# VH-VL binders against q9h9l3, part 68

Target 1, 176 residues: q9h9l3
Amino acid sequence: PRKMVAIDCEMVGTGPKGHVSSLARCSIVNYNGDVLYDEYILPPCHIVDYRTRWSGIRKQHMVNATPFKIARGQILKILTGKIVVGHAIHNDFKALQYFHPKSLTRDTSHIPPLNRKADCPENATMSLKHLTKKLLNRDIQVGKSGHSSVEDAQATMELYKLVEVEWEEHLARNPP

## First folded at step 22 (VH-VL)

Design Eh4
Fold by OpenDDE, fold request of step 23:
Structure Eh4 (fold): chain C 176 residues (1-176), chain A 122 residues (1-122), chain B 107 residues (1-107)
Amino acid sequence: as target 1 above (176 residues)
Amino acid sequence: EVQLVESGGGLVQPGRSLRLSCTASGFSFDYHYMDWVRQAPGKGLEWVAEIRNKFNSHTTYYADSVKGRFTISRDDSKSIVYLQMNSLRTEDTALYYCARDWFDSGYYFDYWGKGTTVTVSS
Amino acid sequence: DIQMTQSPSSVSASVGDRVTITCRASQGIRTYLNWYQQKPGKAPKLLIYDASDLQSGVPSRFSGSGSGTDFTLTISSLQPEDFASYFCQQANSFPRTFGGGTKVEME
């Protein structure tokens, strides 16, 4: 059995009109929710839209932010060889400009047993906030200050743990 | 290269205080938990205290044998972890190791210093 | 507190021998069990973490197994440099606790 970590990233808008999603914060937690990594990250390009309402990122966070290339190296070092759990994790990997092996990836936004447990359609894409509330009776992403990637990563890990046994067995029988 | 260098040990009388330091280098100190582990002469290893990293609020944990007497702290800007030892007892006599703690797959001490000797004797 | 019972306390062996050390936890610790080697006058060295993961740089003759309460460290073929003390350590709960140690001595 491989070791698991959960990841959540916050992105800001760069490029023309701020439509490019660039990594601005990354949080990684271990199986128990302990934070292995949580850094603000400076994109290589000028930030056009901080998307603060959702990302929680503000200009002040970029003053001492870790340069993207450095942060990416740090993050990849942690992720390498691990089962990486995330929610809609393809967005995180895209922002990281990194592709983790599919066989070692767990996306809580695409786990039918998890949706079933939450009394949601199995093939629907439910938000992390909704699943967390339904299954963990916990409110995340509250207020207007933006998301907490640490909180989201921890919630993601907790959600996955609810279906870990069943899902790992499923994947063993049906490898991606 | 990861290095941990303890200092501050010495001979003291019971009831006195001593502060140990562990200077770290060769790695991102602020990302790691740091622990103190001691070993009495000719005896086994005894965990003393842990201080977590900046991401985990520098939370501290202590062995019951030292609670209320010892304080672990850290200065990430200097890459130093400290162990303030108050109300020392003869049973605190030991070689004190600082250890780097990592927790991506369980929790383990992957690097140890050479230790600093603390002798408590009347 | 979780008590770690390590056995044997000492073992005499020869080069090439298979050596097995066991560690039992007073309660379940999942796989949060580490093994350390300590040579006289030296600091402990991590051998195995999370019950069975081999620390980088450690020879493959060392292996760990177990989960829950019973764990084993195995040296498949003892080498001269392996004569030392070995300690298990649980990292499931606080306080962290070590086994009493096993001294592997030359026959």
Scores: ipSAE 0.944, ipTM 0.964, lowest interface PAE 0.4, mean pLDDT 97
Fold by ESMFold2, last read:
Structure Eh4 (fold): chain C 176 residues (1-176), chain A 122 residues (1-122), chain B 107 residues (1-107)
Amino acid sequence: as target 1 above (176 residues)
Amino acid sequence: EVQLVESGGGLVQPGRSLRLSCTASGFSFDYHYMDWVRQAPGKGLEWVAEIRNKFNSHTTYYADSVKGRFTISRDDSKSIVYLQMNSLRTEDTALYYCARDWFDSGYYFDYWGKGTTVTVSS
Amino acid sequence: DIQMTQSPSSVSASVGDRVTITCRASQGIRTYLNWYQQKPGKAPKLLIYDASDLQSGVPSRFSGSGSGTDFTLTISSLQPEDFASYFCQQANSFPRTFGGGTKVEME
């Protein structure tokens, strides 16, 4: 079988008006939810908006954070050659400045069988929080301190497992 | 190059204590799980203990044969794994290996030290 | 505890022979099975992890297969450096457990 990991990232705002999303935390878990990587990451540009309400990132997290270039190298070593599972994963890869092969990418925000299990329209974009509540009977992203990328990556892997056999067979017959 | 160097073995009487050390270099020590595995003279391999990485709270696991007597620990700042062995018995006599444990696909010991010998006898 | 039953306990073979070693788990372990080689006076060396994945630097004459409870290590054409002991090990559950070993010897 193909090696499979799940990733979740938290971003902060950089650039003009804080519109650019820059990587500030990344978490990677294995198939069983063990944490392979979880670091705060210092963007190469000045942070304009920490986006704390969603990111959970505060100024103190940046004091000893891993510089982006070093963190990116560490992360890509783990991802190379693996099936990578995420939720709205294009945003994570964009923040990493990286293109993962489409044939090795799984996005739980756009898996029709997963939406059907949640009694949602097959092509609707569904939030991680909603799918996790519906299908795993768990509350994630609770409280006012922002998201946990470890918690979110673990939830993403468990959601994918619900449809893994069906979806992997579908993709084998219908290569992207 | 990856290195694992065990030390602290020796000859001890039953009921006494001994502490093994494993000094690691050449890899991201704080990202890996670390294990102790032992091999009695002329016998097979027996897993002893595991300590997980900093991201998994340094959680520990033990073989039933050593629970309550042995304690695995680590110092990530020094890249050292320890095995504190209390209340030693003659059946603890073995060559003790330190092993690096990676977990991207299953869990496996991808690098082993040369081991340190513990002999427990009257 | 998951018991790992390895067979045969020893094999007499010649250079060029195909050698097959089997390992049976007392319960299903998915693909979480590893194979190690150990030469006298040396530490074990990982050959295969996750049932069938070849460790970096291991020759392609080594292969692993199996899932669930029954697993096989195959050496397609035995070389002089392959005379050693071989151990399987399950990593599905704690405690991690090893098979009893298979000694591959010159005939």
Scores: ipSAE 0.846, ipTM 0.922, lowest interface PAE 0.7, mean pLDDT 94
Fold by ESMFold2, fold request of step 23:
Formats: structure tokens, C-alpha cells, sequence
Structure Eh4 (fold): chain C 176 residues (1-176), chain A 122 residues (1-122), chain B 107 residues (1-107)
């Protein structure tokens, strides 16, 4: 049996006009929502746009942030060999410069049974905020002060648990 | 190399206090939960207290037998966990272990110190 | 509190024997059951966590199984260094609780 964790990342803008998404915070929670990791991360490139309205990242957070290379090592040590749950998780892995095995990856933005429970089209890409409100009766990502990656990772794990048995059986029959 | 070194044990009279320390090295101390577990002479293991990591508010938990008398705390800057033991009783006599607690899959004590002996008598 | 009942309390065995130790929880603990080995005068050592996961550096002759209330530790071929006491421990609920132990000794 595979161990399961949930991850959420926040990104800032680097590169020309701040269009490159670079990792600036990562949170990892266990199956019960306890926090295994939650650090601010200093990108290796100059930050052009903190994207604070969505990321919640401010200049103050970078003062003692963990350098990307060190943080990446810490994060990958936790993720290796585990089923990793996330929402639009491709973006998180891209920011980590990391490829997690597809057979061990679970993306709550693309799980048809989860959409069905939320009375949404089965193959639509649904936001974490929408699914969490519909299925967990919780408001996350409130206001314009930015997202909490801990809150988002915890919500992602709880959403996955709603369909875990069905979806794990589906993936066993239909390997990606 | 992970190390946990307990200290502060000794012989004390009932009703008195002791403070145990556990000095940690070789791992990310502030990411782990830390626990105290005791073993009376010739007896089995009894969990005493837990303190959680910085990401989980350093929340504390206690066995009923010690609740209100013992206090677990930690100093992440020094990598030390403490057990303040007040109103000691003869039944608190035991070898006290410091344990590292990891929680990626359930919760488990993946490393233990050698322990420090507390004897409550006179 | 969740009571953990281990059996047997003692096992006499020879090198090469298969040894099975059982642990029963007074209520369901999912898979949150750990096994520890303790040799005389030494600290406990984690063998198995989360019912069946082998700790790094522990020989593959050790295995664990079970879920809910009934769990087993198996030593497939007993070695001289395996004569020790073994404890199960639940981590589903507070307080964390240990079984009474099983002493594995030479015949």
C-alpha cells in the first residue's frame, strides 16, 4: 500500500514581465491534514511580480526564506514514493522542476466522480474554491490577501477522500 | 547521524519536581513531533506526552496519569525538548525515553534516546 | 483509552523458526499500529509502522499485517539477534498506548 500526502504551492513572477512562475511557498500535509512541511522559498531568479493578491507572498516572507535548491531537496524527500494529491498539480510539479510518476499522482481538478458529486460536468476543470464550497461547505481563498497553501492542501486532501476508494479502483483497472 | 540524549534524571522525594531535557541533533528537529515515553523497572512502555512541530502550533498532549503535573515544551532554536515533572509520585519511577515522532503515514517513533532514570523514593 | 492486548506474553523458539505475535485493539485503529523491538538494557527500536511498512534498515524477515483491530508481526526465520521483547503501539488516538509485550526467548 502507497502512502498519501497532499501538496499546494504558491508562485511568484520571475523572468520577462514576471511571466515565469517560480516557487515561493510549499505546504505538504498528511492524510489527516497535519502539516509535514510549510516553508517560504526564495526563487533562484529575481522576483519581478510577487502576485500577492493570489500568492499571499510579500517581500517580508523572502527575508528568511529557504533557497530553492535546499527547499526542493526537502520537499522531494517527503514526496518520493508517495501518492501525491494536488489541485492542478501539474503547475506545482513544474514550479518544483520535478516529474512525479503519473501512477502516483492525483489531481482533484480532473477527477470525474468528484465533479459528479459537486453536480458539475464530469470532465470540466473545476476550481478548488468551488469544489470545497460545494462538497465541504467551506470558504477558502477568501478576499484579496492571497491563498493559504496549508488551507488549500488540507482542502485538497479532504476532497480526494470523498472519492478515494472509487478512484483508486478506477486507476488500478485503467493505469495511466 | 540522528542523536537524542536525555538528561536531568535522578533520585527525588515524593512531591518534588524534576526537569528532563532531551538534546537532539542530526535531523530537522523543528519539523518533527517529539514524545516522552517511560518504562518502569521490569515493566512495559507507557506513553507520557507529545509536543507537535512548529507548523502545528507546538500543540501538546498528555497521558491522564501525568496531566496537570507534567508539562512538555520545546526550544526549536536549541533543538531541545523538555519535560517538567511536578508533584512527583513513587509510581512515576521509570526510565524516561525521548522519541522522535514522524507522521507521513500514521504516527510512529522512528528514533529513541537511551533514556534517563527518575527514581521517586525515600 | 484504547487497550492493546498482545499474545503470547512469551515465546520459546529456536533459530530458523517462524514466529508470529498478535496484537488486538479494543476498538478500530485503522492501520495506525507500530511494532518495536527491545533488547535487555536497550532502548526500543522501530521495526514496522502503519501496520505493514518496514522501517529502513530492518531486515526483510520482519513483516506486519492487519487493519482495524487485529494485527500480526511475523519473523519468517528467527535469527540469534531476534531474541528480544516486542511491543505493539497504536497511534490512532490519544493517549498513545502500547501492548504488554512479547518476550521471544531461546528454547
Amino acid sequence: as target 1 above (176 residues)
Amino acid sequence: EVQLVESGGGLVQPGRSLRLSCTASGFSFDYHYMDWVRQAPGKGLEWVAEIRNKFNSHTTYYADSVKGRFTISRDDSKSIVYLQMNSLRTEDTALYYCARDWFDSGYYFDYWGKGTTVTVSS
Amino acid sequence: DIQMTQSPSSVSASVGDRVTITCRASQGIRTYLNWYQQKPGKAPKLLIYDASDLQSGVPSRFSGSGSGTDFTLTISSLQPEDFASYFCQQANSFPRTFGGGTKVEME
Scores: ipSAE 0.869, ipTM 0.930, lowest interface PAE 0.6, mean pLDDT 94
Fold by ESMFold2, fold request of step 23:
Structure Eh4 (fold): chain C 176 residues (1-176), chain A 122 residues (1-122), chain B 107 residues (1-107)
Amino acid sequence: as target 1 above (176 residues)
Amino acid sequence: EVQLVESGGGLVQPGRSLRLSCTASGFSFDYHYMDWVRQAPGKGLEWVAEIRNKFNSHTTYYADSVKGRFTISRDDSKSIVYLQMNSLRTEDTALYYCARDWFDSGYYFDYWGKGTTVTVSS
Amino acid sequence: DIQMTQSPSSVSASVGDRVTITCRASQGIRTYLNWYQQKPGKAPKLLIYDASDLQSGVPSRFSGSGSGTDFTLTISSLQPEDFASYFCQQANSFPRTFGGGTKVEME
């Protein structure tokens, strides 16, 4: 399959002591970086910790946010049947309460050829910020006001393109 | 059900203006790109203009044949796309289609309205 | 501008025939090539997008192939409802451009 999108999510803290990660923003981009989806999402539970330094989520973003159940339906409609690219993507799927087929999942935090291109240990878990700086000469996640999920999804797609031919051939030889 | 309904066509003299509207329903209008495509009588298809979605700044693109004369715009709150056509010429005579544009895998017009006819003649 | 050269301009065929229509781009367009069907007095209908992907509700007798500059639409076994005009369209670059069309008509 060549239908490929990239996703990034931002989470807030819910549940006891704010330790549960709940979806509060999701961005999806196509292969060329065009934005298919970018909405703030209202968790079904009380928000205990906005985690603003990393999430960029503030109380005002929740005023007109899309309820989780509706947003999840919109997001899954875009993801179904597609190769989905992300960074540490299992966290995004967990926040969506969703399992995407492993054969259609690409995680830029776990691609040895990508680390090799960055002159990093092949089996190390590297941050999106670090890989993007090393391989794309681009600064993302700048400042103290939190991440942009659009920016992060776009960077993730561009990183995957650097190894796409090699990695897709590898996965064809070694099905997950 | 997805629906696109064009209106505003008619007979006009060269040099005059018309404004086409396309009313959309049955889908997430503000997530889609929207395009105008025209077809002269007995001829093929010609792309005219595109306006992108709210997440991509409603950026607009035009065919060279209409640049400077036509303006595409949208009102997401009403789910309407407009085509303002100024300085009309006889070669603008065509059936004008409104098309829904999705872009998860390439870019493609997955739903078309029935079109509205514009005739430019003396 | 990317010119799309479509051939043949018309084809006469019978029900059950295999029909192949070709489309050549003047520059590489990756896989960003769509096919539309248009019947007289009707709006175009999407058949194939991204070179080879079937639109929902389109019968499996339609298939598309190609990448770069050379693309084909194939109807494996022509049905009575398939007599129509067919257009290719590139979406790699602006302006979006269409081929000149192929009319498939009954022998």
Scores: ipSAE 0.871, ipTM 0.931, lowest interface PAE 0.6, mean pLDDT 94

Design Eh4
Fold by OpenDDE, look of step 22:
Structure Eh4 (fold): chain C 176 residues (1-176), chain A 122 residues (1-122), chain B 107 residues (1-107)
Amino acid sequence: as target 1 above (176 residues)
Amino acid sequence: EVQLVESGGGLVQPGRSLRLSCTASGFSFDYHYMDWVRQAPGKGLEWVAEIRNKFNSHTTYYADSVKGRFTISRDDSKSIVYLQMNSLRTEDTALYYCARDWFDSGYYFDYWGKGTTVTVSS
Amino acid sequence: DIQMTQSPSSVSASVGDRVTITCRASQGIRTYLNWYQQKPGKAPKLLIYDASDLQSGVPSRFSGSGSGTDFTLTISSLQPEDFASYFCQQANSFPRTFGGGTKVEME
């Protein structure tokens, strides 16, 4: 069995009108929820929109932020060879400009047994917040300070653990 | 190259205090948990304490045998982990190892220092 | 506390022999079990982590197996440099605990 980590990223807006999503924070936790990585990251381009309401990122966080290229190297080193769990994880990988092998990727936003367990339609895309409340009886992403990528990564891992056995068996029978 | 160098050991009387240091180099110290493990003369290994990294609030854990007497701490800016040992007892006599703790694919000690000797005797 | 019972305490073997060391936990620890080698006057060296993962640089003649409560370290063909003490260690819960050790001696 391969080792698992969960990842969650926060993005800010760069480029014209701030429509480009650039990595500004990345958190990675192990199977037990211990934080392996949690850094603010400085995008290569000027930040136009911090998206603080959602991202929780403020200008002060960028003062000593890790340059993107360095952070990317650190993160990829952690992810390499592991099963990576995330929620809507394609956004995180896009921001990282890195794509993990599909066979080693687990997206909790696209796991039918997880939705079933939460009494949701199997083919629906449910939010991390909703699934966490339904299945873990825990409130995340509360308040006005924006999201906590550590909290979200931990919740994502815990959700996956609920369906790990069933889903891994399914994937073994139906490789992506 | 990863290196861990312990210092601060010596001969002390029971009830006295001693502070051990472990200087780390060759890796990103602030990303790792650090542990102390001791070995009494001719005996096996005994875990003493763990201090976690900045991402995990530098949380500490202790063996029951040292709780209330020993304090593990770290200075990430200097890449040093410390073990403050108070109210020392004869049974604390041991070689004390500093160990780097890896926790991304299990929890294990992948690098060890050479150790520093602590002798508690009247 | 989780007690780690290691057996045997000592074993006499010859070069080329297959050596097996067992570690039993007092309760389930999944695969959070590590193996270390220690030579006289030296610090312990990590051999196996997470029950069966071989540490980088460790010869392939070393292997680990097991889960739950019963674990095994195997040296498929003992080499002269393998005469040493070996310790198991659980990392499932605190306090971390080690087995009593096994001394592999020359016959």
Scores: ipSAE 0.904, ipTM 0.946, lowest interface PAE 0.5, mean pLDDT 96
Fold by OpenDDE, fold request of step 23:
Structure Eh4 (fold): chain C 176 residues (1-176), chain A 122 residues (1-122), chain B 107 residues (1-107)
Amino acid sequence: as target 1 above (176 residues)
Amino acid sequence: EVQLVESGGGLVQPGRSLRLSCTASGFSFDYHYMDWVRQAPGKGLEWVAEIRNKFNSHTTYYADSVKGRFTISRDDSKSIVYLQMNSLRTEDTALYYCARDWFDSGYYFDYWGKGTTVTVSS
Amino acid sequence: DIQMTQSPSSVSASVGDRVTITCRASQGIRTYLNWYQQKPGKAPKLLIYDASDLQSGVPSRFSGSGSGTDFTLTISSLQPEDFASYFCQQANSFPRTFGGGTKVEME
């Protein structure tokens, strides 16, 4: 099997009314949870809404943040050729303005065996927080200080590992 | 081009100290783990120490043979990894390599310096 | 500690020969096994990582296989520049440990 990494991104609001989701932090972990990448990222446009309560991003984090173009290059270098695991990962890729091959993408928000294992409806979209609590007995995204993309990426990888064998077999029979 | 250049080796008496340096260039130093690996004359390779990157708290690991005597550290601003060697012993005599450690697909040393020689002799 | 037993310690071969080197771990290391080549007076060079992945720039005549405890490095057709020492290394646990090495010599 191909090598796996897990990714989680935090976004802030840009544009006239802050409705554009722009990448502001990206974390990537390897199969064992070691952090390959974790940087604050400076969007190319002015930040209108930091969305701090969700993103955990504050103005101070942007002082020495990596410019988007540079960060994107760094991130894509890591992701290229990998199986990329994420939760609702389409949002991360959108923020990255990057399209990873579907055959090399794993979205833990759309893995029926994972939901089944968590006693959830197979076709439901469950939150990372909920799945992590049910299957890993761990609390993430606690408080109102915002998410930790490292923590979320690590949790995502651990969740996927629970169903990796079954899901990879399924995908082999039913390639996306 | 990735480059690793070790320095600081020399001849010392047992019980003395020596500090090795490895200057890195050509890559994002602060993203990589860095390791020291040594090779005694005519012998095989022996892992000495690892220091992880800034994302992983610069956590360090040591071989039992050097624990308590050697300290690995790094200065990301200068792209340098160090090996402080105290209480040196004759068995520490070796060529000391600095190695870049990457861990996206397992853990491996994909680039090595040319090494610096440490000789411990009375 | 995980002991890496590498065999043979030396092998005599001719250009064009198929050369096989084995590395056995004292306990399971999954695929966290790397192979390095070292020529006299030179630093080691990564050949294979994660048991079977070929490092960029390494000729395709080199290949690695195995998982768990038994691993193999194969040179499908030995070339003159391949006469060297080869080392396996486990990266599953600390301390990191190397095999004893295999010297590939000219017959």
Scores: ipSAE 0.945, ipTM 0.965, lowest interface PAE 0.4, mean pLDDT 97
Fold by ESMFold2, look of step 22:
Structure Eh4 (fold): chain C 176 residues (1-176), chain A 122 residues (1-122), chain B 107 residues (1-107)
Amino acid sequence: as target 1 above (176 residues)
Amino acid sequence: EVQLVESGGGLVQPGRSLRLSCTASGFSFDYHYMDWVRQAPGKGLEWVAEIRNKFNSHTTYYADSVKGRFTISRDDSKSIVYLQMNSLRTEDTALYYCARDWFDSGYYFDYWGKGTTVTVSS
Amino acid sequence: DIQMTQSPSSVSASVGDRVTITCRASQGIRTYLNWYQQKPGKAPKLLIYDASDLQSGVPSRFSGSGSGTDFTLTISSLQPEDFASYFCQQANSFPRTFGGGTKVEME
């Protein structure tokens, strides 16, 4: 009955010593992996560390990037009222300065049946890259140019589909 | 608030060409898929073509009845979607609607223009 | 192509009646089924998407149900403005295809 989307974000370093993670890209996909949103986002604070090896963000991406407040409004409009799937999704919501209802949040880093399908300890926190390789036979985050948030959001949705029926039934019996 | 205004229809002979335009306003045009749907006089609805958004490479899809003859395109800077219609046939006679297509849950035409009439006759 | 078979082709009804329209897909389309209303001389208007989701601004007397191949649009307590044609449309596969329509007429 509830609409479902997947999200992934890339962050850059702001604040003292570049230790604060600030949103610099966000991608949202539908159930079939079609892209609803994919924008580079200009943080409100000075960027100290682009973290390019992981984020894929470079200075040129910021030239025409959407200001954070505008992008946040666009993103939250898409997320409102939907089940939102992500991997370690609390980091994404923190970067958005947003709290999504727990009952509508799905985190593929914390789903025991998914770990079990990958022949991993049920309570282990597994990386998206490893789960995708083991369960989808696909390599993501390849090379040194950084992650693609579109690729990662799409992989996250495909992983969730593997356990969707079981996990949704579990959550219905055990409301968070 | 949302507006879709089709234009470029008319009366043409078989084998000729027409170019339809649909001017959009009041929404984030470059985030939506856009479709053409036609309706022959007194008949049902027939999907014609789709063009996807900038995030999905503006990929295009066509009904078999128009493939190779019609080309859908878009200009996101002007918020216009086009339908280039070549080698027109009598069977192409219809009211042509421009539709806004959203896809957060399934795929659906949540807003339609008023349409522009194409009549193909000798 | 996925053929959408809609029934009945027409129905004669009175204000206050419950009206049920059925749509059958030639193969499974999950929940990717939409319903549109069209009045004479007007563009179609979306009523229901994804089988059962009510479009904003559509009265709650309209409801949709079904999955797979069999889908239903229900109008509880028909109103004067509901006399129109209704079309189902599948969005599971290309080409997108519509049912033949159901004309709801005043008895």
Scores: ipSAE 0.843, ipTM 0.919, lowest interface PAE 0.7, mean pLDDT 94
Fold by ESMFold2, last read:
Structure Eh4 (fold): chain C 176 residues (1-176), chain A 122 residues (1-122), chain B 107 residues (1-107)
Amino acid sequence: as target 1 above (176 residues)
Amino acid sequence: EVQLVESGGGLVQPGRSLRLSCTASGFSFDYHYMDWVRQAPGKGLEWVAEIRNKFNSHTTYYADSVKGRFTISRDDSKSIVYLQMNSLRTEDTALYYCARDWFDSGYYFDYWGKGTTVTVSS
Amino acid sequence: DIQMTQSPSSVSASVGDRVTITCRASQGIRTYLNWYQQKPGKAPKLLIYDASDLQSGVPSRFSGSGSGTDFTLTISSLQPEDFASYFCQQANSFPRTFGGGTKVEME
């Protein structure tokens, strides 16, 4: 049997003008949605823009946040050797400064059968919010107080389950 | 290294109470689920209770045989899990193990303490 | 409650033998089946989780297979330290339940 987890991250702005995206929260859930990891993470650089409307990150969250290097070690220990599901997952891996094997990566923003179920163009990049509303009848990321990475990771896993059998068979026939 | 040390067992009369403790060290206690499993003398294993981690609201689950009489709890700051056992019966006589539960691929008890003995007898 | 039925209840075997233990669930449990080893006076030790995943530090002569209701633990070449009792356990549903055990003993 294959180990499968879902991940979602929230980022804040660092560097000049706050344009660099740095990891500030990471959530990992198992196949059933149980939370394996959910920590606020202190970037190694000064935070210029908390991006709170999308990230949900505020200054108080950084007071006891796990330093990036420690958090990265904890997160990668969970991810290593596993199929990792995410939405636009390249952004999450970039924020982690990490490369996960393509053969073990599942990105719900790029799964044609999933788009087809949502009556969307097969090769379009659809938002997590849109897919979740359309296919799971759930509203996520409500309001402007920020996203929940736990909620988003759980939604991502549920979306993948809708196409898991078909997509895993496709990947077995067409290894990346 | 990982350590789980149970304590609080003993000989008690039916209807009395005991509290078991399990002190954990050497791992991220607050990330794990924790369980109690018991083994009556010369018998097999029976799951008793589970308490989940801080990310899953410390939700608790119980075997029907102990529901309403036993309470599992945890103190993450001290890395201790407890089993409060009330209204004890002779059939509760067993060696009680504390088990670490991880859940990245199914749910499994990847480390067990040595256990503490509870004997319920007149 | 999901009943777990192990077979056989005991096995007499020699070093080098292949030993097979089976475990049947009364309902489907997907792959949420674990195997534990227990030696006299000792706590159980995890061997295999999620039907077929080998726990770190467990020798590769141990393997697990199955899904749904029927599961197998195999010891490919029995060693002296493998004489022990073995238990399966389902983690699909609450309550978690164990099989009755299989004692593997020296012939």
Scores: ipSAE 0.872, ipTM 0.932, lowest interface PAE 0.6, mean pLDDT 94

